# VH-VL binders against Protein disulfide-isomerase A5 (PDIA5): the designs that were tried, part 37

Target 1, 129 residues: Protein disulfide-isomerase A5 (PDIA5), of Homo sapiens (Human) (q14554r378to506)
Amino acid sequence: WMQNPEAPPPPEPTWEEQQTSVLHLVGDNFRETLKKKKHTLVMFYAPWCPHCKKVIPHFTATADAFKDDRKIACAAVDCVKDKNQDLCQQEAVKGYPTFHYYHYGKFAEKYDSDRTELGFTNYIRALRE
Key: E = the ipSAE of ESMFold2; O = the ipSAE of OpenDDE; V2 = 0.75 times the mean of E and O plus 0.25 times the DockQ between their complexes.

## First folded at step 20 (VH-VL; framework fv_cilgavimab)

Design t4 (from r4 with heavy chain Y106S; at its last look DockQ between E and O 0.74; V2 from the best seeds 0.00; counts 0 for: pae E 3.4 > 2)
Fold by OpenDDE, look of step 20:
Structure t4 (fold): chain C 129 residues (1-129), chain A 121 residues (1-121), chain B 112 residues (1-112)
Amino acid sequence: as target 1 above (129 residues)
Amino acid sequence: EVQLVESGGGLVKPGGSLRLSCAASGFTFEDYWMSWVRQAPGKGLEWVGRIKSEDDGGTTDYAAPVKGRFTISRDDSKNTLYLQMNSLKTEDTAVYYCTTDDYFISGFDYWGQGTLVTVSS
Amino acid sequence: DIVMTQSPDSLAVSLGERATINCKSSQSVLSSSKNKNYLAWYQQKPGQPPKLLMYWASYREFGVPDRFSGSGSGAEFTLTISSLQAEDVAIYYCQQYYSTPTFGGGTKVEIK
């Protein structure tokens, strides 16, 4: 009697499906959301990107660290989604992951430093001063 | 959508007073520095003054031509910016704009439609 | 206060041609700590309030067409429209926000 093959485990929830403090943004609400935050660090990513997968836990932890500060946000944009392609192009995203700092929704600079929780946290902390 | 709507403009005699209001919506007003900028008919833009957010001290700065005569204030509970103008002069005649003041990154990113103040005998 | 000087006062350019506006500040508006120029460009069409075009001298505000570009550093700045369109007819202002905000006198851009 062939044992009924156990149904494959349900697919792991996507980053967007996880309950985190990261704001997952799309083209339609990107600008409107960012303008309400004094400081926003945005991660532009592709779900299939190994480097993105490696950094996501650090970025998520950072978002959680600042969750009680209404002026600060950590946001993410999935550039693979069709509706976000124009946004990613407009924001000059050339590779993944890419991190941009926005001040009230205006691009300020690219974050090109330590991609760890400590790195992100220190950067955001410095922005508040 | 960010909206700034000025009101209170009109005709006033020299030496008179007028109070302008700017109703803000679509953003966290209390967090923003706000400025007034004026434009005389057919002329350029002139910064009038600014008020910082409460978190940044809530202090005000004024351009030299209006210092001592104009007062900027804000009511964050009403999302409203004010410009009290006293001892008005003919040279104060202008369209007055309220603007968000992104002092850190950019200049004045959002503008109202303006309200006309005419000082004339 | 930092004095801003624009040139020319008016400019007539044919459709599709390049328009160049210059702005000079009496003092440098370059932040040494941030290595950024605290200079903005505005566009004002008849009967409308000014609209922010550029900040930090060369960063386009969202929605601004690629034909607009800002350049310069320190005390000399330029706004360029690579190919003038009919909708670009307006008065353009530079403004420094390095210290107490001050505006240039404006440049009127018209179609030749």
Scores: ipSAE 0.848, ipTM 0.931, lowest interface PAE 0.6, mean pLDDT 96
Fold by ESMFold2, look of step 20:
Parts: sequence; C-alpha cells; structure tokens
Structure t4 (fold): chain C 129 residues (1-129), chain A 121 residues (1-121), chain B 112 residues (1-112)
Amino acid sequence: as target 1 above (129 residues)
Amino acid sequence: EVQLVESGGGLVKPGGSLRLSCAASGFTFEDYWMSWVRQAPGKGLEWVGRIKSEDDGGTTDYAAPVKGRFTISRDDSKNTLYLQMNSLKTEDTAVYYCTTDDYFISGFDYWGQGTLVTVSS
Amino acid sequence: DIVMTQSPDSLAVSLGERATINCKSSQSVLSSSKNKNYLAWYQQKPGQPPKLLMYWASYREFGVPDRFSGSGSGAEFTLTISSLQAEDVAIYYCQQYYSTPTFGGGTKVEIK
C-alpha cells in the first residue's frame, strides 16, 4: 500500500468519499435533489454511530439494487456536519440512524422496519406498486 | 428551479376555439401528471382536467362542464402541456393555470402564472 | 363530485391573533388503504397564483411557517394561523384530491 517507507498510509475513504450509488446530500441541495425523484429513502446518520456503521453496507447495497431506476434514490445526510445541522433539526431527526421516505421531495413517512438490504428493497418495491 | 409558463390566452367569441400551451422546465416533465385549473375573475378555483404520465397510462380526465369540449394533450419531447378549448362559452372566461398534479401526496404542487381567456361577443 | 364547503366566507383578524378556517367535504376524503386524508390547503395572494400550504390535511409544505397548522380527518378539516401576520392576508382554499378534484369556495382573511 506504500511505495515510500517514510510515507504514512492514506486514510480510508469516508462513506461520502466512496464511489457508490448513494446520493450524499447537504442542506444546500437536499430539497432540489429530492424534488427530481419520485421516491427517495433518506438515511440521516452520524459517522461515529455504531448502529449507523452496521446499516451502511445494507443501505449502500440497496442503492446499488435500484441504480438503474431513475425515479428512485437512496440518499444520506451526515447530521454531524455543521452545514447539515439546520436540515436535521427541521426534519426532526432525534437519533441515528433515522430513515425518512420522501415523494418528490415531500416528507411522507418515517421508515421503521428492518434495517437490512431486504427490508429496504421490499419497502421500495412496495412504493413502486 | 421548477417553472411553468402558460401562453395562448386571449379574446374569443362564444363558439370559438383556442389552444393553450404550458412550457415546463426544472423537473422531469414526462414523469408528472399535469392539470389545468381555472379561476374566473373575482371567483374561486375550479379544476378543469388532467393528463397522466405515459407510465401511468397517459389517460385524461375532465370536469363535467368542459367534458367533450376541451382536450388535454402533452408532448414529452418538448416538455409542453396543451389545452385545446372548443365550443367556448362565456362561462369559460377565466385565468387558466397549468399545474403539476401529485395524486399520491400533495395535489397541485407547482403552478404557472396563468393566461387569461376572455369569451365574449 | 365531492362538494367542499368553507366557512367563514371572510374573516377579519387583528395582527397577532388566531385565525381559524373550516372546511367540510360532502363525503370522507380519508383513504382507507393509505390512512391519509387527501386534503390540501392553498394560499392565494392578490395577483398571484395559489401556493400549496398543507398536504394530507396536516403536513406542512417546505418553507411554510410554523404558525400554519392543519387538523381534522374524514370530512371536517381546519386550517389555523396561530398568530396572524401582515403577509398572511390572502384567500385560502381547501381542496380534496380523493376523487375528481374540487375546491372550497375560499376564505378571505384580512386584518381587522
């Protein structure tokens, strides 16, 4: 991983820095981005939260499963970032992770079911029907 | 930014015809159901009709007073909604708004500024 | 068609006081399958198109101030402005989208 013994190893990329199908949103682009999607499931999270870390692979796999459907998005908001704190307060995020479903950018409901790829994909498929 | 711009309004005699256009931008027009809503001067709002997205069947529905006289169509390649109005009556005098139509959650989300149609002899 | 009846037709409210607008539908607009009331509220200021305020009876559209709230279920609904401000002078419409869309007759809110 190193070509120079004096150089430290590069840090692992954050979830936001990884190349995935998840849309990483901030307060400035949240509403505009969601308005363009018929169905968006949003994960509000904190990077240090152990429950969030366990769900991230499942949510990422869910985003990949629907990557070819232009009407569907899986999005994430890092509520620890200063620029996202007003958004997370406005959306009444009380703990991490929190999952909201939005329809063309309008809040519809909180997702409270299984936090697994299967749980997420079944929920999204039911929305398409 | 979502934008809806109506055009084609004007003065017409009873029995005449007009075609209204609504140019859409800032959203995926082909995915949306679209409606026309009108408002007679000094009066309330009245739904005229809708057209569904092609994915949802592309069908139209009309309010009773205009059924058989008005035809709604869309051209998704031009992001344009149309209202063909035939056999116009004085009661059709109104500002005509095009709107997005979200039956699942919110009703009429985005509205244009409207175009005035005046039907008088 | 579902007939929507608003009351009052107009009301005058002092700045900072509560305004209450009622809307009644001729039949229920509650979807049994989705458990949602298909009722919206719109604000229309002079010379402007209507603006969506509330959806599903009680859900506030983004950017609408907290002083606006909606309540009710089935066939009876209320829009409340908890502390009227000058910019709230407008005509307010309820609208059902349970079936063929219909609007209430409107309620004009003005400063007393």
Scores: ipSAE 0.397, ipTM 0.820, lowest interface PAE 3.4, mean pLDDT 91
ESMFold2 (binder alone), look of step 20: mean pLDDT 93; pTM 0.944

Design t5 (from r4 with heavy chain Y103W; at its last look DockQ between E and O 0.66; V2 from the best seeds 0.00; counts 0 for: pae E 4.2 > 2)
Fold by ESMFold2, look of step 20:
Structure t5 (fold): chain C 129 residues (1-129), chain A 121 residues (1-121), chain B 112 residues (1-112)
Amino acid sequence: as target 1 above (129 residues)
Amino acid sequence: EVQLVESGGGLVKPGGSLRLSCAASGFTFEDYWMSWVRQAPGKGLEWVGRIKSEDDGGTTDYAAPVKGRFTISRDDSKNTLYLQMNSLKTEDTAVYYCTTDDWFIYGFDYWGQGTLVTVSS
Amino acid sequence: DIVMTQSPDSLAVSLGERATINCKSSQSVLSSSKNKNYLAWYQQKPGQPPKLLMYWASYREFGVPDRFSGSGSGAEFTLTISSLQAEDVAIYYCQQYYSTPTFGGGTKVEIK
C-alpha cells in the first residue's frame, strides 16, 4: 500500500558510514591518528543532537576542501559510543557540538567561531600559514 | 608508537671524535625539528643543538659550548638524526638524548632512551 | 641566555599532600604576539629520559594526570601536584624556549 510496508526501506547511512573525507575517530585510535597530522580540527558530537546535525554538512564540506593536504585532518568523535566516553571526558567535552584544534595531537584551543564551512576553512587556512 | 633510539656512544679520549645516530619511527620524521639534549651523570639537562625540517630551511643551531665542534645532520629517507662530535672534552661526558623539537608548543615532546658518551683519558 | 632558577632543590611531601615547585626566568618568556608563555615542565624518573608534562606553562600533555597543574606568567612559574602519588617521585625540570632553550636545575620530589 504504502512504500513497501512489509519491508521498510534501508536506513540512511550514518555520518560515519557515508565515507566522507572526515576522519571518524574512537578512543582507541584518537591519539595515534592525531600525532600524524600537523593540524586537526575535531568535532565532538552526538548523533541525536539537532545542533550537530545542522553543522555536519558544513564540517563535511570543510574536510573535503582539505582532503589533498596530508598535514590536515577534520575529525569527528561520537561521544555517545561507549568506547568514546572516556575520551570525551578527558577532553572536557561539556556539550555538543564541541570543536577543538590539535597540533600533532597536542590540544591548542577550542574553536568558538562560526560553525559554517567558511568559518572552518578560514580558521584552518590561518593555521596552515 | 613513537620511538627514538640513539646509538654510537662509548669511551673516547679527549680530542677524539664520535658520531651518534638516532633512529626514528612512529611519526612523520621529515616534518619535525629535532634536537639533541645531554645530561652529565647526576646533573641536569642541557640543550646541545637543533636541526629544522627541510620545509623550514633545514638549518642548525648550537649551544655555545659545542658550536664549532658538533654538527647535527639528518637523513629523512632513513628517518635518522646524526650528531658528529669532534674535539671532545671531558665536560662533554653525558647521556645524549635525541628529541623532537616542537616549535609550536616550544618544547621537547618525544625523547629517546639516550646513549652514554664518556670522555676520559 | 635566559637563566632558569628552580626552587626548592629538593622537597619531601607526604602521600596525598600538595607539592609545589617554583621556576623563575631571568627574562620574561611571554610571547606578546601569541600571548603564550614559552615554558615547559618535564618529569624524569631514575634511569629514564625526561617526559613532557606541561607546555605553554599551563597546558597539560596528553596522559598527564589532572593532579598536575601549571601556573604563572612572564618570569615566575609554579608546578603543583595537588595530591602526591608514589609514582610522582622524580626530578622535575622547567624549560624555556623564548630564546635558546635552557632548563632549570631540577627539583627532586620525594615521599616523606
Scores: ipSAE 0.341, ipTM 0.802, lowest interface PAE 4.2, mean pLDDT 91
Fold by OpenDDE, look of step 20:
Structure t5 (fold): chain C 129 residues (1-129), chain A 121 residues (1-121), chain B 112 residues (1-112)
Amino acid sequence: as target 1 above (129 residues)
Amino acid sequence: EVQLVESGGGLVKPGGSLRLSCAASGFTFEDYWMSWVRQAPGKGLEWVGRIKSEDDGGTTDYAAPVKGRFTISRDDSKNTLYLQMNSLKTEDTAVYYCTTDDWFIYGFDYWGQGTLVTVSS
Amino acid sequence: DIVMTQSPDSLAVSLGERATINCKSSQSVLSSSKNKNYLAWYQQKPGQPPKLLMYWASYREFGVPDRFSGSGSGAEFTLTISSLQAEDVAIYYCQQYYSTPTFGGGTKVEIK
């Protein structure tokens, strides 16, 4: 008469599995994708990182704000994935989250400012000027 | 994959004209500034001129040695860059490369294989 | 136009040894507003077009081995190959894009 333990709820979808305007990139398509965008802000992250979790909603909202601009992209790289480790190393990612600005796929600078939707949006807007 | 393929090179007499073409693929051509760079046989690299994207005004700039003689143009619908060369001189003899031009971050990242122009009597 | 001067014209270095190429500009190519040097390095092998190695004086292009390094600021720049390999035999060019693009005369690097 003991109730069978309920199956644990299905795991929450990963950021990558969510339908957002963020481009989730891997080592094989990183360069190819970025070269098609004039301005790309890339978030290098680890899924387990508390700071990353905090910023992800802001970054996602920013990506959505610029979704209709073909020259702008917000992208993310999961550095914990085996296939992305070399990429993250090559891009000199030393901590999470790390934000890099790329111009037509070339590294331009590290974004080390306000990690909010407003901060990201203002930065990208300034890049278009 | 980004590809730039030059064509139109050949032998021409001094005072003659020649038109080079550069077929681009693998990237959004219309967004890029494009340049021509030439290299005389056994010599160094020399910038010839550039054309900006339409969004940036589509204007052209030329090196002093070719100004008034050469004209750069582009057809974005065909992903093609052109170099019209008039009043050719022997010193214009060179391999001509088309390149992407990113003045904002870096110089010239993608290059074609080049096409040889020989100006000789 | 900004004049770019490279030295030496040619350099012979033993395998595994350091190769040093110098580049001078007739005026500074440092942008005060961006705090970046508008200086690029290219590698050209026989029968091939130039290949971008460095931009902003010290940033390696993707795929460029870490034995290549760029340094300098203002009007004095250096490209260093810490340990010369056989595949590094080429002519190297510096180029400024601070104003109207101009190239150095090139430095031929050979194996001694």
Scores: ipSAE 0.803, ipTM 0.910, lowest interface PAE 0.7, mean pLDDT 95
ESMFold2 (binder alone), look of step 20: mean pLDDT 94; pTM 0.952

Design t6 (from r4 with light chain P101Y; at its last look DockQ between E and O 0.82; V2 from the best seeds 0.00; counts 0 for: pae E 6.2 > 2)
Fold by OpenDDE, look of step 20:
Structure t6 (fold): chain C 129 residues (1-129), chain A 121 residues (1-121), chain B 112 residues (1-112)
Amino acid sequence: as target 1 above (129 residues)
Amino acid sequence: EVQLVESGGGLVKPGGSLRLSCAASGFTFEDYWMSWVRQAPGKGLEWVGRIKSEDDGGTTDYAAPVKGRFTISRDDSKNTLYLQMNSLKTEDTAVYYCTTDDYFIYGFDYWGQGTLVTVSS
Amino acid sequence: DIVMTQSPDSLAVSLGERATINCKSSQSVLSSSKNKNYLAWYQQKPGQPPKLLMYWASYREFGVPDRFSGSGSGAEFTLTISSLQAEDVAIYYCQQYYSTYTFGGGTKVEIK
C-alpha cells in the first residue's frame, strides 16, 4: 500500500565537479599552477556561503571568457576542505568570498570591487594592458 | 621545477671577450623578463642588465658600468639567455647570475647557481 | 640612480634574540599610483645564490618564516628577525626596483 519512497534526487554536482574553465586548486598544486600564469584571479570560498553561491556564476563566466588566453587564469580554492586549511590561512583569507590577484604566482593585491562578470572581466582586461 | 643554469665563465685577459649562457627550464621562459646580476668576490650584489619579453618589446637595459660593452640577448626557441661581454676589465671579475625578472611586482625570484668570470693579466 | 644604504654592515645577535637591519634609499621608492613600496629583501647564505625574502617592503615570499618581517615606507625600511635561528646566518640585501635596480651593500648577520 505504501508507495516506495522515491529515491532522493542525486545531489547537485559541486562547483569543482562541473566542467568549467575555473582551475580548482589545492594546497599541493596551488603555487606550481599559479607560477605558470602571468595573471591569476583566485576565489577563496566556502561551498555553504550564500555570497559565494551568488558570485560563482559570474566568476565561472569570467573564466570561460578568458579560457583561450594561456597567460590568464581564474582559479578557486575551497577553504572548507581540510587539505586547504593551511593554504587559506597562509593567504590571509579572513572571509568568504575573498579574491586575490597573483602575478606569476606572487600575491599582488586583493580584489575588492564589483563581483560581477563585467567587474571581473574589466579587471583582468586592465591587467593585460 | 624552475632551473637556471649559467655557463661560459672562465679566465680572460683584460680587453678580451666572453659569452655567458643561461639555460632555463621548468617555466615558460618566453614570457619572462630576465636579468643578469653579478657579485665580485667577497662583495655585494650588482645588477648588470635586463631583457624584456618579446611581447613587451624585447628591449634591453644596462647598468652604467657595463653599458656599451655588454649585450644581453635571448633565444626563446632554446630557452636560453645570453650575456656577451666585450672589452672586459679587471673590475668585471665576479660570479654572474641569471635571474627571472618581475619589475612590476617583485624583483628577482629565481636565481641560477652562477658562473665565475675572472679578468686578469 | 637610486642609492641604497644598509646599516649596520655586520650584526652579531644571540640565538632567540631580535635582529634588526635598516635600509635607506636616496629617494622615495613609493609608487603614488599603486601605493606600494618597490623594495625587496634577499637572503644569501655562503656558496648559494640570493633568495627572495620580501617584496613590496612587507610581503613575505612563500615559505619564508613569520619571524621575518619587513616594515617602512618611502625611503626608510627595516627587516626584522624576531627570534634569530641558526639557519638565519647569512648576508641580507635590500633592493629597490622602483627605477631599474640597485642593491644595498648588504648586512652580515652572525650568531653572538
Scores: ipSAE 0.818, ipTM 0.915, lowest interface PAE 0.7, mean pLDDT 95
Fold by ESMFold2, look of step 20:
Structure t6 (fold): chain C 129 residues (1-129), chain A 121 residues (1-121), chain B 112 residues (1-112)
Amino acid sequence: as target 1 above (129 residues)
Amino acid sequence: EVQLVESGGGLVKPGGSLRLSCAASGFTFEDYWMSWVRQAPGKGLEWVGRIKSEDDGGTTDYAAPVKGRFTISRDDSKNTLYLQMNSLKTEDTAVYYCTTDDYFIYGFDYWGQGTLVTVSS
Amino acid sequence: DIVMTQSPDSLAVSLGERATINCKSSQSVLSSSKNKNYLAWYQQKPGQPPKLLMYWASYREFGVPDRFSGSGSGAEFTLTISSLQAEDVAIYYCQQYYSTYTFGGGTKVEIK
């Protein structure tokens, strides 16, 4: 029982720990947060999912593009967390990533178009019309 | 958390006037369309009228029986919906509910407890 | 106006049994652009305001038990309670929001 003199470096911050315009939600605050927004696009994801990792920069850039519009939110839910299990089941998330559009907290439709910044921003602009 | 509270109901004679208020809290009132729905005692539900948000034009629509007699307005600075009822008739006797209204997605999500309006001689 | 007709006017069902409520509109309430039926269902218990149960005919509102389901399209719709509970005693209304708003006449559900 000797001490371990070579401790590993601190882990890199997760997407949730980064300070971006994306609203990272959990079951406890999901409904209340979405009720205050006319339009919310939600990304349900798993941190280990390669397809999710590819989309994260695009979704983050989309959130930044709309950060000054109080009626719009881009939000993310980590479905691997135990505290989010009931939420992801209730929202019928079947795979990752899954994108849902909510209108004042009510599910309206699944987003199935391009998973790029341009695809997301064009979709959101069309919702404002 | 979401609350809609109607007030201003009471007894009024035919031909009289009454103004109802609906105080809203727990949501961004200025972004919502709002409706009034009424229910005569022991009867079904009847839509009265709607007002859109200012961002969507701020216009009103009314059911035929009340058109020209009732006026819906809103004060977004006070989070309050109003129903001005003029030339009241006995058939206007009902509980009046205010509701949140989403024409494009769903029906009436949040309802107040209602306020009773009685029109009788 | 789009006329909404509910049947039956009243329905008595044993606890744990299926209750079925029908709603017919005088014209289609299916939006071609959204591919959605603009049809809602409400539950109203004595002394309470109505409560939204279903939107777009078959989408369940948050917090509504899974024993409630909606089906149908165009002009004919059904609300089903798969296993009636004592707390489900209420009047149920359908409502179109395709062209302004009209409600059905209501269906009173009670325990046999």
Scores: ipSAE 0.075, ipTM 0.707, lowest interface PAE 6.2, mean pLDDT 89
ESMFold2 (binder alone), look of step 20: mean pLDDT 94; pTM 0.954

Design t7 (from r4 with heavy chain D56E; at its last look DockQ between E and O 0.50; V2 from the best seeds 0.00; counts 0 for: pae E 3.8 > 2)
Fold by ESMFold2, look of step 20:
Structure t7 (fold): chain C 129 residues (1-129), chain A 121 residues (1-121), chain B 112 residues (1-112)
Amino acid sequence: as target 1 above (129 residues)
Amino acid sequence: EVQLVESGGGLVKPGGSLRLSCAASGFTFEDYWMSWVRQAPGKGLEWVGRIKSEDEGGTTDYAAPVKGRFTISRDDSKNTLYLQMNSLKTEDTAVYYCTTDDYFIYGFDYWGQGTLVTVSS
Amino acid sequence: DIVMTQSPDSLAVSLGERATINCKSSQSVLSSSKNKNYLAWYQQKPGQPPKLLMYWASYREFGVPDRFSGSGSGAEFTLTISSLQAEDVAIYYCQQYYSTPTFGGGTKVEIK
């Protein structure tokens, strides 16, 4: 029997599907998850946003660098998902990407420094002081 | 929701003792520093002392007027903060508040309703 | 201990007008390592506990209206209410948490 022609490759996995050290959160688990962490840096994003795509490798590497510190989390919220629209509005997300720092789940400030692995890791190391 | 509820206030003679309690809920009590702040009737706010979380040393600090007379402790299994007040003076008359003590970011971000301590003959 | 001095002791302002409260510390409360001023502002209404308004001098606590703003750095700070509302009648305290916590003496804000 002659085989079928090559099927197109499957779609690339989403950031959430890639099983990284980043905690992917939704409206239902955002508060309860963050309450358990002394320090969380949250990236609010849209999957189609080019600026977000550029930062994702840096943020992912940052999460991996701190994966063994139980008090620290790097988390992400996909604001395009229906489940997350109320959360992103409640957190006053005006554009993508937006980075917020939370202390035991309570908003403290917006992160506005360099969107590189070094920028993120320097910020997080300072939190450990 | 975060709640802090003080109890144990009352009338006591100078030289006497009282123990105040603060029942906490709505947050992971063991992770937080806690403070006591007092306010004499018609007067301003005065910090009394604090206790750190156990994972950050569990130590206490006190304002000079109460050092050696007051002792702050915590029972993380009961989510309860305590203030043992000994050798009470009339100047210790105040409403006593318990607060979360976020020295790193917020200052005193959550407050109880307070409990009145009156020291008089 | 760091002494906190507030001025004025009392302030009467017409509804919708600006109220300005000053706070001076005897030492700088600016953390060089974190580049943050460890100064908070509290609002206290009659019969109620204090409520946190501002932290790090200029950051508003959740739920605090935009008419409240904090400014200043180092040893001199200001709380501004841009358009006074009836519910803003209260006593306002500044407090440093750079070292052993201390409060200012308070500023009573009233409607003129």
Scores: ipSAE 0.339, ipTM 0.800, lowest interface PAE 3.8, mean pLDDT 91
Fold by OpenDDE, look of step 20:
Structure t7 (fold): chain C 129 residues (1-129), chain A 121 residues (1-121), chain B 112 residues (1-112)
Amino acid sequence: as target 1 above (129 residues)
Amino acid sequence: EVQLVESGGGLVKPGGSLRLSCAASGFTFEDYWMSWVRQAPGKGLEWVGRIKSEDEGGTTDYAAPVKGRFTISRDDSKNTLYLQMNSLKTEDTAVYYCTTDDYFIYGFDYWGQGTLVTVSS
Amino acid sequence: DIVMTQSPDSLAVSLGERATINCKSSQSVLSSSKNKNYLAWYQQKPGQPPKLLMYWASYREFGVPDRFSGSGSGAEFTLTISSLQAEDVAIYYCQQYYSTPTFGGGTKVEIK
């Protein structure tokens, strides 16, 4: 007699499926959502990217730190999704992860500094001043 | 969708007064600086003045030609921008546009269709 | 106030050809602290309000075709349409927002 193979464990929830303060955006609502926020830091990422996986907890924690500020948002775009490919191309995303700062939905600058919670938090705090 | 709709334009005699309104929708009006820009018939664009958001002091600035005669104000509860024009001159004849004012990143991103003010004897 | 001067006043270009518009400011509009030029370009078609094309001299607004490009720094700037299309017929304005906002006189672009 053969033991029935145990069903594989359910797949881990994706970042998007997790309940966080990060706004997960797609091509159709990217501009509309960002224009409602004075300051938005956007993470362009690929789910398979090891560096992205490493930074996601820091970025998520940052989003939670500013969740009560209606003028600030941390957002993410999955560039692997077919519907987001045009968006990522338009935003000149050349690698993952890429971080862009948007002011009322318009590109301001690329964030290319410390990719930790402290780094992101300090950056956003400076934007408020 | 962002919308700005100007109203209140019309014909007025020199020395007269007129009040323009700009109804805003589709964005968080209270957070934005707002500006008025005018364009005389067949001419270029001229900045008239701006008003800051209330959280940044709500102060106003004006172009030299209208300073002392024009007043910009806002009612955030009504999502409305105003331009009070007193002591109007013939050279004030123009289409008046209300615009959002992104002072840190770019100039003016959203514009209304404009309202025509004609100052003539 | 910073004075903005555009050239030429009018430009006639054949379809598919390059159109070049120049803008000069009486003072530099380059922020040394931010290393960005506070210069915008607008397109205005007949009977319409102006439309933002470029900001910070060279950044295209969303939806603006890549045939439009901005260049320059300090006090001299250029808007280029690499291949003029029929829908590009309009008046173009430069505008500085380094200090009290001021516009150039505009350049009318037509098809030859």
Scores: ipSAE 0.818, ipTM 0.915, lowest interface PAE 0.7, mean pLDDT 95
ESMFold2 (binder alone), look of step 20: mean pLDDT 94; pTM 0.952

